# VHH binders against Enoyl-CoA delta isomerase 1, mitochondrial (ECI1), part 24

Target 1, 258 residues: Enoyl-CoA delta isomerase 1, mitochondrial (ECI1), of Homo sapiens (Human) (p42126)
Amino acid sequence: QRVLVEPDAGAGVAVMKFKNPPVNSLSLEFLTELVISLEKLENDKSFRGVILTSDRPGVFSAGLDLTEMCGRSPAHYAGYWKAVQELWLRLYQSNLVLVSAINGACPAGGCLVALTCDYRILADNPRYCIGLNETQLGIIAPFWLKDTLENTIGHRAAERALQLGLLFPPAEALQVGIVDQVVPEEQVQSTALSAIAQWMAIPDHARQLTKAMMRKATASRLVTQRDADVQNFVSFISKDSIQKSLQMYLERLKEEKG
Key: E = the ipSAE of ESMFold2; O = the ipSAE of OpenDDE; V2 = 0.75 times the mean of E and O plus 0.25 times the DockQ between their complexes.

## First folded at step 5 (VHH; framework vhh_ozoralizumab_d1)

Design t4 (from s5 with S57L; at its last look DockQ between E and O 0.58; V2 from the best seeds 0.00; counts 0 for: pae E 6.4 > 2)
Fold by ESMFold2, look of step 5:
Structure t4 (fold): chain B 258 residues (1-258), chain A 124 residues (1-124)
Amino acid sequence: as target 1 above (258 residues)
Amino acid sequence: EVQLVESGGGLVQPGGSLRLSCAASGFTFSRYAMYWVRQAPGKGLEWVSEITGSGDLTRYPDSVKGRFTISRDNAKNTLYLQMNSLRPEDTAVYYCAKDKGYSSGWDEYGMDVRGQGTLVTVSS
């Protein structure tokens, strides 16, 4: 079990905790559990909102699992990327209020998850940065993730952040608008509960239709280009130079763990 | 009224294959995650696969991963389980189940088992 769901049906809220050791990397198994858990909550009329958080203090999610992208077949890469797209589409278009309670580091694919939420709360700890730092690793964020960041913090801030691969510590994250609130670490959960209650005070139908209207163009752009996006990813990740870079990075990561 | 009808079970030698089917009705099939679960004689229920409503994502326990494949055809309201490299310990009655959600239920896994199941016997 990589996703722990703590339901409070009386309040209409569930807490979805990430539990994929060691750093909540988005492995294919973890992506699958996330989507299935979200689908179950969406189909349960008892729930109106979900708080996304980590079961492991210090790490929200370290991002995409590079072991899924290295030394595999093109068919595996295609399947993996479809799963990444599916998670983003499901979160981005969800009829539930989604609040991220970011109690740890949130780079790359972790930030992908957080950006889909309606509201983001980050713990005030300088080690807990959030951002899309793919370019620092020689990787380009997909167009739909660039669109998501641009929609959140505006064109110029997103343009600068993506090109430089910026990770924002809490004060800067709040200032640029990539998170909505920064609070002491011990207040993150209670703040998320207060925030989700305020969002759920809005009548569900009007809020959900408004969200759908606001997000339709961005979501549709991926939906209409889904196969092409998969092939672009498979083509890019299959390059010998990219595979060698990934192998070197994974090797370095193993050495740093000791 | 939700109805789930399993079929495709039988007697098979170790190492053999079977494909199970589950015909679903009484609900919007494509909206719900679906499961295969099994019950060996004198044992409790064990989930053996899970699939999203769209069919794009699947999940398996280690005991069957790499041997079993769940799939669905939403146009035909049908769930499938392809079982390969069967072992005697796979002998069980196999049920399909609809997602029950998190709000209530006794089964602890959020799975709604409704059918009579289909018996799979793996022996020499």
Scores: ipSAE 0.166, ipTM 0.628, lowest interface PAE 6.4, mean pLDDT 89
Fold by OpenDDE, look of step 5:
Structure t4 (fold): chain B 258 residues (1-258), chain A 124 residues (1-124)
Amino acid sequence: as target 1 above (258 residues)
Amino acid sequence: EVQLVESGGGLVQPGGSLRLSCAASGFTFSRYAMYWVRQAPGKGLEWVSEITGSGDLTRYPDSVKGRFTISRDNAKNTLYLQMNSLRPEDTAVYYCAKDKGYSSGWDEYGMDVRGQGTLVTVSS
């Protein structure tokens, strides 16, 4: 099991822990398990909030699984991207209060997951950076991800961050507003519990409708353009130059691990 | 009351195909993940496939991956299982099952209600 769900029905909170070694990459299976887990929690009226965190400190999520995007068929790329879209849609539009307890590195797709949450807490560790670094790999963030970041940190900050592919250490992450709190590593979980309680103190109906209203434009745009977005992704990722770049990157990663 | 009614089972030769259907009623179909599970003679329940409420994501065990395809039509409140390249070991009663809606992976705990089942026999 790649997602550990620790429910506390009495508190109305569940903790979803990422457990997809080695770095919680968003593989197709992991994406699927995340969506399924979230859906189940949404269907259980005993839960009003979910904390997303890593089972092991160090890495929240390394982001998209590059092996899913390299050396595969166009059909595979399409399926994979659909899964990514689905995860984003589900998280971004969830009626649950979502809080990220970011207890590790949070680049790219990891940041995508974190950005869908209502509130983000980052451990104060210089090794734990958060941001969208796609451009450093020659990859363009999709419009819905761009909008998500923009809606979080503002247009100018997002524009700079995306173009430069910035990863923010905790202090800068807090400053730019990509996270809401930075706390000592040992306090991340307890802070998340306190934070989520604050959010859950708000009447659900009003909170949920407000959230939906705030996020509807971006979510609806993706829903109406899902196929086009998939096609764009497939076309882009299938380019020889991109494939070569990804392959080289993967090889480098292997060398570093060895 | 939640009701699930499976159909489409029968006798098929190895390598053959069948398509199972499950008619659902008594709940908001699109809200819940659905499963196919099966029980072979003398064996326990085995998970065969899972699909999210929206139908966008599916999962399979290795035993049926690449051969079986789960799908759903939420407008018709119907779940499907396309079974290709059937094998004798696929012989079982196949059940449609509704997700309980709890924060658990698929297992007996995660299953809420299942239908009466439909028999699939794969034999030469």
Scores: ipSAE 0.025, ipTM 0.464, lowest interface PAE 4.4, mean pLDDT 92
ESMFold2 (binder alone), look of step 5: mean pLDDT 81; pTM 0.820

Design t5 (from s5 with S104R; at its last look DockQ between E and O 0.03; V2 from the best seeds 0.00; counts 0 for: pae O 12.7 > 2, placed apart)
Fold by OpenDDE, look of step 5:
Structure t5 (fold): chain B 258 residues (1-258), chain A 124 residues (1-124)
Amino acid sequence: as target 1 above (258 residues)
Amino acid sequence: EVQLVESGGGLVQPGGSLRLSCAASGFTFSRYAMYWVRQAPGKGLEWVSEITGSGDSTRYPDSVKGRFTISRDNAKNTLYLQMNSLRPEDTAVYYCAKDKGYSRGWDEYGMDVRGQGTLVTVSS
């Protein structure tokens, strides 16, 4: 089990804890479990809000699993990217209030997950950075992720952040607006509970429709271009230069761990 | 918890045959590609076979192609490796391995879990 769901039906809230060691990489299986867990909560009328967090402090999510994108078949790449799209779509369009309790590093795909939430709380630890650093690895963010960031921190800030592949420490993250609160690490969970309660105090119908209205353009664009986006990803990731880069990076990681 | 338990290894003469089995548990077996990998003494891990979750597609390296056959029984949560025309260079510990995903395309990094292994010794 890579996702630990702790329900509090009385409060109408569930806490989804990422438990995919070592760094909560978004492996295909993890992606699948996340979607399944979310769907279950969405189909249970007892729940109105979900807090996303890591089971272990230190890493919220290291992002996409690079092993899913290296040395695999094009079919695998396609399937993996579809799963990533699905997770984003499900999170981004969820009728549930989603709050990220970011209790660890949150780069790339981790940031993707966080950005889909309605509210983000980051632990005040200088080691916990959040951002989309794809360009540092020679890769580009998909348009729907770009839009998500842009809709969060504005066009100019997003443009700079994406091109430079910036990872923001807590103070800067708050300043740029990629997170909504920075609190001491021991207060992250309690703050998330307080925050989500505020969101859930709003009538669901009105909140949900407003959210849908705000996010419809980006979500719809992906839905209509889902196959094209997959093809673009597959074409890109399959490039020899990209594969070599990924392989080298993975080898270095292996050496560092071993 | 994902568990893979290999069996069927042993001593065989060159040209002989063995059939390995792997009992899988703790996950939806049919959803994941499965592999056989082996490690000979003093050598690294070597991929020897791959099968998709449904069993509709298989792959082999040239080193074992035509001699080894991977198959699966999803109803029994069991993976098999039929090894024919065995050679001394096939001597190794053979591992059953689960892919992280659903589709074909093995690499060492795609391996999620592997079993304890079963020893295959090919010797006169």
Scores: ipSAE 0.000, ipTM 0.251, lowest interface PAE 12.7, mean pLDDT 92
Fold by ESMFold2, look of step 5:
Structure t5 (fold): chain B 258 residues (1-258), chain A 124 residues (1-124)
Amino acid sequence: as target 1 above (258 residues)
Amino acid sequence: EVQLVESGGGLVQPGGSLRLSCAASGFTFSRYAMYWVRQAPGKGLEWVSEITGSGDSTRYPDSVKGRFTISRDNAKNTLYLQMNSLRPEDTAVYYCAKDKGYSRGWDEYGMDVRGQGTLVTVSS
């Protein structure tokens, strides 16, 4: 299994640990397990909040799985992107309190997951970073992810960060507002528990309706355009130049691992 | 009360196809992940597919990947399993199951099997 869930029903909290070796890449199978695990918790009235973290300190998630985006059929790319959209929609609109305990590197698709949360805590390790660095790789964050970043850190900071493909180390991440707290690595879990308790002190109904109201416009833009967004992704990723670049990155990764 | 009613089983030749249905009631169908499981004669339950509440994502074990397709129609509260390229080892009683959460054994599959199942026999 790729998602380890440690429930504490008495406290109303579960910890979802990412365990998709080697770097918690968002493979199709991992995306599916994440959504199902979230659905299980949402449907269990014992739980009011979830902490998202990595089973492997050092990496929260490296982002999209390149093997799902290279050397496959257009139908596969469409299915993959639909699963990515599903994860974002489910996390972004969840009625559970979501806190990310970011105990490692969090670029690109990892930052996608973190940005959906209500609160983000980053370990104070200069080797860790968070951000949407797609432009450094010659690709573009989808509009709904751009919207999410803009809603989090504001228009000007998001505009600059996306164009430059910035990855923020802990102090800068706190300063720009892409994370809410930076704490010593050994305190990340306890800080996440404290934060989630603070959110859960608010009556569930009022908190959930307020979150839904604040996020509805952003979520609706994707919901009404899902098929078009899928076709744009399929068209982009199918280009020969993009496929060649992905193959080169995958070969580079094989040489480093093997 | 949760009810799951399987149908569509029967006798088919190896290499044949069959489509199973599961009519669901007594809960908000679209909010729950759903599963197909099977029980071969003298064996325990074996997971054969899962699907998210929206239907956008699916998973399969290697034994059926590429041959079986799970789907759902949330407007009709119905779960489906399209089985192609059937083999004698696919012979089993097939059940649909509702996700029951993590209330029994975190870090394990939580599947609520309630129907009588539908028999699939693959034989020459």
Scores: ipSAE 0.279, ipTM 0.685, lowest interface PAE 4.7, mean pLDDT 90
ESMFold2 (binder alone), look of step 5: mean pLDDT 82; pTM 0.825

Design t6 (at its last look DockQ between E and O 0.01; V2 from the best seeds 0.00; counts 0 for: pae E 4.4 > 2, off the site)
Fold by OpenDDE, look of step 5:
Structure t6 (fold): chain B 258 residues (1-258), chain A 123 residues (1-123)
Amino acid sequence: as target 1 above (258 residues)
Amino acid sequence: EVQLVESGGGLVQPGGSLRLSCAASGFTFSRYAMYWVRQAPGKGLEWVSEITGSGDSTRYPDSVKGRFTISRDNAKNTLYLQMNSLRPEDTAVYYCAKDKGYSSGRDYGMDVRGQGTLVTVSS
């Protein structure tokens, strides 16, 4: 399995560990497993909170799987993007308390996952950067992702971060507010457990309704424009220039691994 | 430490040609994609060419496609840009840039670039 779920029903918390080597890319299968795992936890009254983290330190998630977006059919691109939307919707609107224990690099789609959480803890390692760097590849973030970042760090900061495609090291990540805490790597998990306990101390009803109210505008907008968003993605990703760019990047990855 | 040193810039007439070079050191050259980018006076950075580590694939924007050719000699740790049919709008400081690479966990976009070499196209 690509998702390892470690439940602690007594504590009302489950830890979801990403286990999709080598870098927890968000492949279609991985996306599906994440959604299924989350749904299962949401339907179990024993759980009120979930910690998201990587099974392997070093990489939280490298983001979207480029192999899903290169050299495939438009239908595949559409299905893939729908899966990405679904994951975002499920995470962003989850009634569970979600805390990211970011114990590795967290760019692009990894950051997407982290941003859906209620609270983010980043390991203090200069190699672990978090952010949306899509523009550096000539890619524009979807509006719902833009909104998610904007709602997290503010309009001006998000505007700058997205245009420049910034990846923030821990100190800067904390400063800009994209993460809530930066702690030594060995303390990430314990800090996450402490943090989630604080969130879970709040009455569920009040917390959940407040969360829903805060996130309703962005979530509803995607729901109403879900098909249009998929179409936009498919149109964009199918462009010859984009496909060529992706192909070259994949080639570079192969060269670097060699 | 990664070092990139550009050379070959100068004054050239419209329609002329120029060949830029970039000497790379401090990393395994062949493992990284390389870029040429330029900055014209009063304008932002613009990428003008891209080449994979092996040199097997290249990419250009429409603005320079058919006129510029990026190449590399991995044995010499050198990147090249052959510029033909130069135009006044090609006037800029040209920079050699290294891809971030996957090993750093920052596997998207450009990383370090050199100090640049000035290319002036004028009659």
Scores: ipSAE 0.160, ipTM 0.636, lowest interface PAE 1.8, mean pLDDT 93
Fold by ESMFold2, look of step 5:
Formats: C-alpha cells, structure tokens, sequence
Structure t6 (fold): chain B 258 residues (1-258), chain A 123 residues (1-123)
C-alpha cells in the first residue's frame, strides 16, 4: 500500500499519506493508487476535504519516477504520461478541499502535486525546498504545469522561476506565494487541520463552483490537447540524448543509495 | 439500485485466454474506480485488478501482472478483464466490484454485488 488513508468521517476529513519508499517518486503504481484513493474519497458523501502529506522522512515527493521514463517502450511512456495527466486533472478539478501539508522536500513533480491543492503549508526547514526545477536538468515543464505555477505566483515570478529552475526555501516560498503558510515542522499537521476546517466552513456548493470557474480554462486546455501532449512527451523522452542523460542520472541515484 | 452482472466465464485449458465482461447500472459508471476480484474454491476474496474511473490507470498484483488486462468502456457502462496465459491457480469465481468508499466501515474496499462468473482452468 503506497497511499495510507486515515479517515475521520465524523469531521469530514481524511489524511492521505504518501508511502512510496524511498522518496515518494511518482511511479505508475503510486500514481494509480493516488487517483483511486482520491476517487474513493470524492465519491463518499462523508468526506469534504483531504490533507495530502508524506509518511517518508524529509521528503514530500521527489517527483516523476525516472525508471518509468528510461529504457521502456514508447507505449509505456505514453501510458505513464497519461497517468501523470490523470493525477493532475483529478487533483486540480477535485470537489474536495485539498490541503498539502508539505513535511519535506517538494521538487519538480512533488511541487506539481502541491500546486493542485487549495492551500499549501510548508515546514520551516531550510532543507525543504519547493519548486519546479526541471530546466536545470534540461527538461521543460509541460504547458499545464507552467499555467498552474503562473496562476499561483503570477507571470513574472513564474517566468523567472521556471527559466532558472528555482527551488524556494521556506521563507522565499512564502514571499513568492508558492506556499500559503510556513510553520515549525511539528506544527504542520495541526496547522493543516485548522486550515482545512476554515475552507470547509464555506458552503460547499458555492466554494466548489467558484473553484471550477477559476480553474476551467487551464484544465480545458489539457483536456482538449491530451493526446498531443502525450505524443510530445513520448517524442521528447525517446530521444537518444535524453535517454542517455536519464540513464546517467539513474546510475548516480543508485550510487547515492548504496 | 446498483447492479453488476458478470459474464464470459467458462472452461479453458492451461495457457489459454478468456475475456470477462461486467455490465454496470444504477450509478454513474465513469465516476468510480472498478475492480476485479476472485474467489477460488474454499478461499477468501483476492484482488485481481483495479482501474481508475477514466480508465487511464490500472494496477495488478504480481500474481497476474503481465497476464491480465483490465479495461472499461464508459460509453457502454462495461468493465472487462482479458486473461491470458491462464493457469490452474486462476480457477475461481470472478466478480467485478464498485468502489465502496472509506466511510462504509473499517473494511475499506470493494463492493461485490453480482453472482460472479466461473472460470475453470483445467486439462
């Protein structure tokens, strides 16, 4: 089980803990478990909100699982990217209040997950940076992720952050607006419970319709371009130079683990 | 009223293939994750596969991974299980299941409603 769900139906809240060792990489299996866990909660009248957090020390999520993107068939890359798109679409358009309790490092695809939430709380630890740093690795964020960041921190801040591949430590993350709150690490969970209660105090229908209105344009761009976005990813990741770079990085990760 | 009707079971030789169907009604099919589970003679229920509401993502236990493929047609409200390279150990009654949710008790999981369809893998 890669997703631990701790329900409190009486309060209308569930805590969804990421448990995909070692660093909550977004493997195909983890992506699928996340979507299904979210679907279960969305379809259960007992729940109005979900807190996303990590069961792994020091990391919220390290991002996309490079083993899914290296040494596989084009069909596998297509299936993987569809699963990534599905997770983003489901989180971004969810009728639940989503609060991320970011109790660890949150780079790249981890930040993708956090940016879909309604509210983001980051632990005040200088090792816990958040941001979309793909360009430092020679990778370009997809347009729908660029849109998501831009909608969160504004055009100029997003433009600089993406081009430079910035990761924001807590104080800078708060200042730029990529997170809504920074608190001592031991207060992250209690702060998330307080925040989600505030959001849930808003009448559900009005809140949900407002969220849908605000997010419709961005979500619709991906929905209408899904197949093209998949093909662009497959074409990019299949390039020999990219595959060689990924292989080298994976070898470095194995070295660091050992 | 939620209804799930399984079909497509039968007798098949080891190494053979079989495709199961599940006709769903009484709920908005595309909004729910769906599952296949099986019950071998004298055994409890075993999870066999799962698929997201959109059909974009699937999961399998190691025992069937690479041999079984779950799929869905949301326009027809139908769930499928393509079973290849069948083994005697796959002999079971197969059920489709709807997502049960977390608030239905501490037993999180799958809502089995149909009579199932028997798959027998024998020489």
Amino acid sequence: as target 1 above (258 residues)
Amino acid sequence: EVQLVESGGGLVQPGGSLRLSCAASGFTFSRYAMYWVRQAPGKGLEWVSEITGSGDSTRYPDSVKGRFTISRDNAKNTLYLQMNSLRPEDTAVYYCAKDKGYSSGRDYGMDVRGQGTLVTVSS
Scores: ipSAE 0.320, ipTM 0.717, lowest interface PAE 4.4, mean pLDDT 90
ESMFold2 (binder alone), look of step 5: mean pLDDT 82; pTM 0.822

Design t7 (from s5 with S57A K100T; at its last look DockQ between E and O 0.05; V2 from the best seeds 0.00; counts 0 for: pae O 12.6 > 2, placed apart)
Fold by ESMFold2, look of step 5:
Structure t7 (fold): chain B 258 residues (1-258), chain A 124 residues (1-124)
Amino acid sequence: as target 1 above (258 residues)
Amino acid sequence: EVQLVESGGGLVQPGGSLRLSCAASGFTFSRYAMYWVRQAPGKGLEWVSEITGSGDATRYPDSVKGRFTISRDNAKNTLYLQMNSLRPEDTAVYYCAKDTGYSSGWDEYGMDVRGQGTLVTVSS
């Protein structure tokens, strides 16, 4: 079980807790479990909203699992990227109210997940951050993730943040608008419950159609280009220079655990 | 009402291949994860494969990974299981199942088995 799904206080809400040690990296198995769990909740009329949060101390999600992107076949890379796209599409277009209760570090693919939500709450801990830092690893955020960030914080802030690979600590994250609220760590869950209740006070039909209208253009750009986006990823990640860089980064991560 | 009709079972030699089909009706097929499960004589149900409603993500236990492929055609409301490199241990009645969601209980992988199944025998 990499995804714990629990009913939480309040009618019609479930808590989806990320439990993929050590840092909730988005492995293929974890991506698959997330999509399956989300689909089950979407098809259960008892639920109108979901709080996304972490069961791992200090981290919401560290992002894409680099072990899925290094030393594998091109077919594996294609399958992996399709799974990444699927998670984003399902979260971004979900008819459920989605609130991120970001109780830890949220770089890269963790920020991808958070940006799909309707509302983002970050714990006020100076060790936590949120942002898309792919360029600092020599990796480019896909166009649909760039679009998502731009839609959230505006063109100029997104342009600067992506080029520099910025990670925002809580005060800066609130100021730039990448999160909607910053609260003491012990209040993150209760704040998420309050936020989701306010969103659910809006009639489901009108709220869901409005969200679909606002997100249609961004989602459609990926939907019409899915195969091309997969092939671009496979071509990029298969380059020998990229594979060597990923291997070096993975070895550095192993040394940091020791 | 939900209806699931399995077909394509039969007798096959070890190392052979077989393709199962599951015709679905009574629900919006593309919205639900689907499963293949099997039941060997005198045994309980064993999960064999899972696919998302879109068909973009699949899961398998180690016992069949690399040999079995689940797929779906949402335009035809049909689920498939391609079984390759079959072994005598794969002999079972195979059922397709619809995801039941959390409203049927809080088990994480609720499965709704409705059909008669299709017998796969791997021998000789």
Scores: ipSAE 0.058, ipTM 0.545, lowest interface PAE 7.1, mean pLDDT 88
Fold by OpenDDE, look of step 5:
Structure t7 (fold): chain B 258 residues (1-258), chain A 124 residues (1-124)
Amino acid sequence: as target 1 above (258 residues)
Amino acid sequence: EVQLVESGGGLVQPGGSLRLSCAASGFTFSRYAMYWVRQAPGKGLEWVSEITGSGDATRYPDSVKGRFTISRDNAKNTLYLQMNSLRPEDTAVYYCAKDTGYSSGWDEYGMDVRGQGTLVTVSS
């Protein structure tokens, strides 16, 4: 089990803890479990809010699993990207209040997950950076992810952050607005619980419709272009230069671990 | 042990249809992309279709696109190839193959194991 769900039905909140060692990479299996777990909570009227966090401090999520995007078949790339799209769509459009309790590093796909939430709390640790650093690997963010970041920190800030592939430490993350609060590491969970309670104090119908109204443009665009987006990803990731870059990066990671 | 067993081949006239099946065992079927490949007499191995583990995406070469359809039933551990509008040039031994899941490119080296094959003959 890669996702631990700790429900508190009395409070109407569940905590989803990522438990996919070593760094909570978004593997296909992990993506699937996340979607399933979220769906179960959405279908249970006992829950109105969910906190996303890592079971282990240090890494919230290292992002997409590069092994899913390197040295695989085109069909695999397509299936994997569909799963990524699905997770984003489900999180981004969730009627539940979602709060990220970011208790570790949060790059790339980790940041993707965090950005889908309604509220983000980051532990005050200089080693815990958050951002979309795809360009540093020669990879571009999809339009729906770009929009998500843009809607969070504004066009100018997003433009700079994406082009430079910036990872923000806590102080800068708060300043740019990619996270809403920075707190001591030991206070991340309690702060998340307090925050989610504030959000849940709002009538669900009004909150949910407002959220839908705010997010429908980006979500709808992906839905209508879902296949095209998959094709674009497959075409891009399959390029020899990209595959070589990913391969080299993976090899470097292995060497660093060894 | 990974095992793949093809069936459904036979003699068919040009313009006819045929449905191939592949029974898979010895691995988590739904986790792996699967392929159909074929080998005509005197020719090399040719890729003719692939499908994701979940079945949500498929690919075809231009030679069979619009005529062949790959599908799978993960509950039955079975891969299928529906072949319509068959042509004499489609005559070959057809194999189902399991994806290795590793960097082997777009060719036959991306395929781990394949079955014994089933013969498809398209002739008047």
Scores: ipSAE 0.000, ipTM 0.257, lowest interface PAE 12.6, mean pLDDT 91
ESMFold2 (binder alone), look of step 5: mean pLDDT 81; pTM 0.821

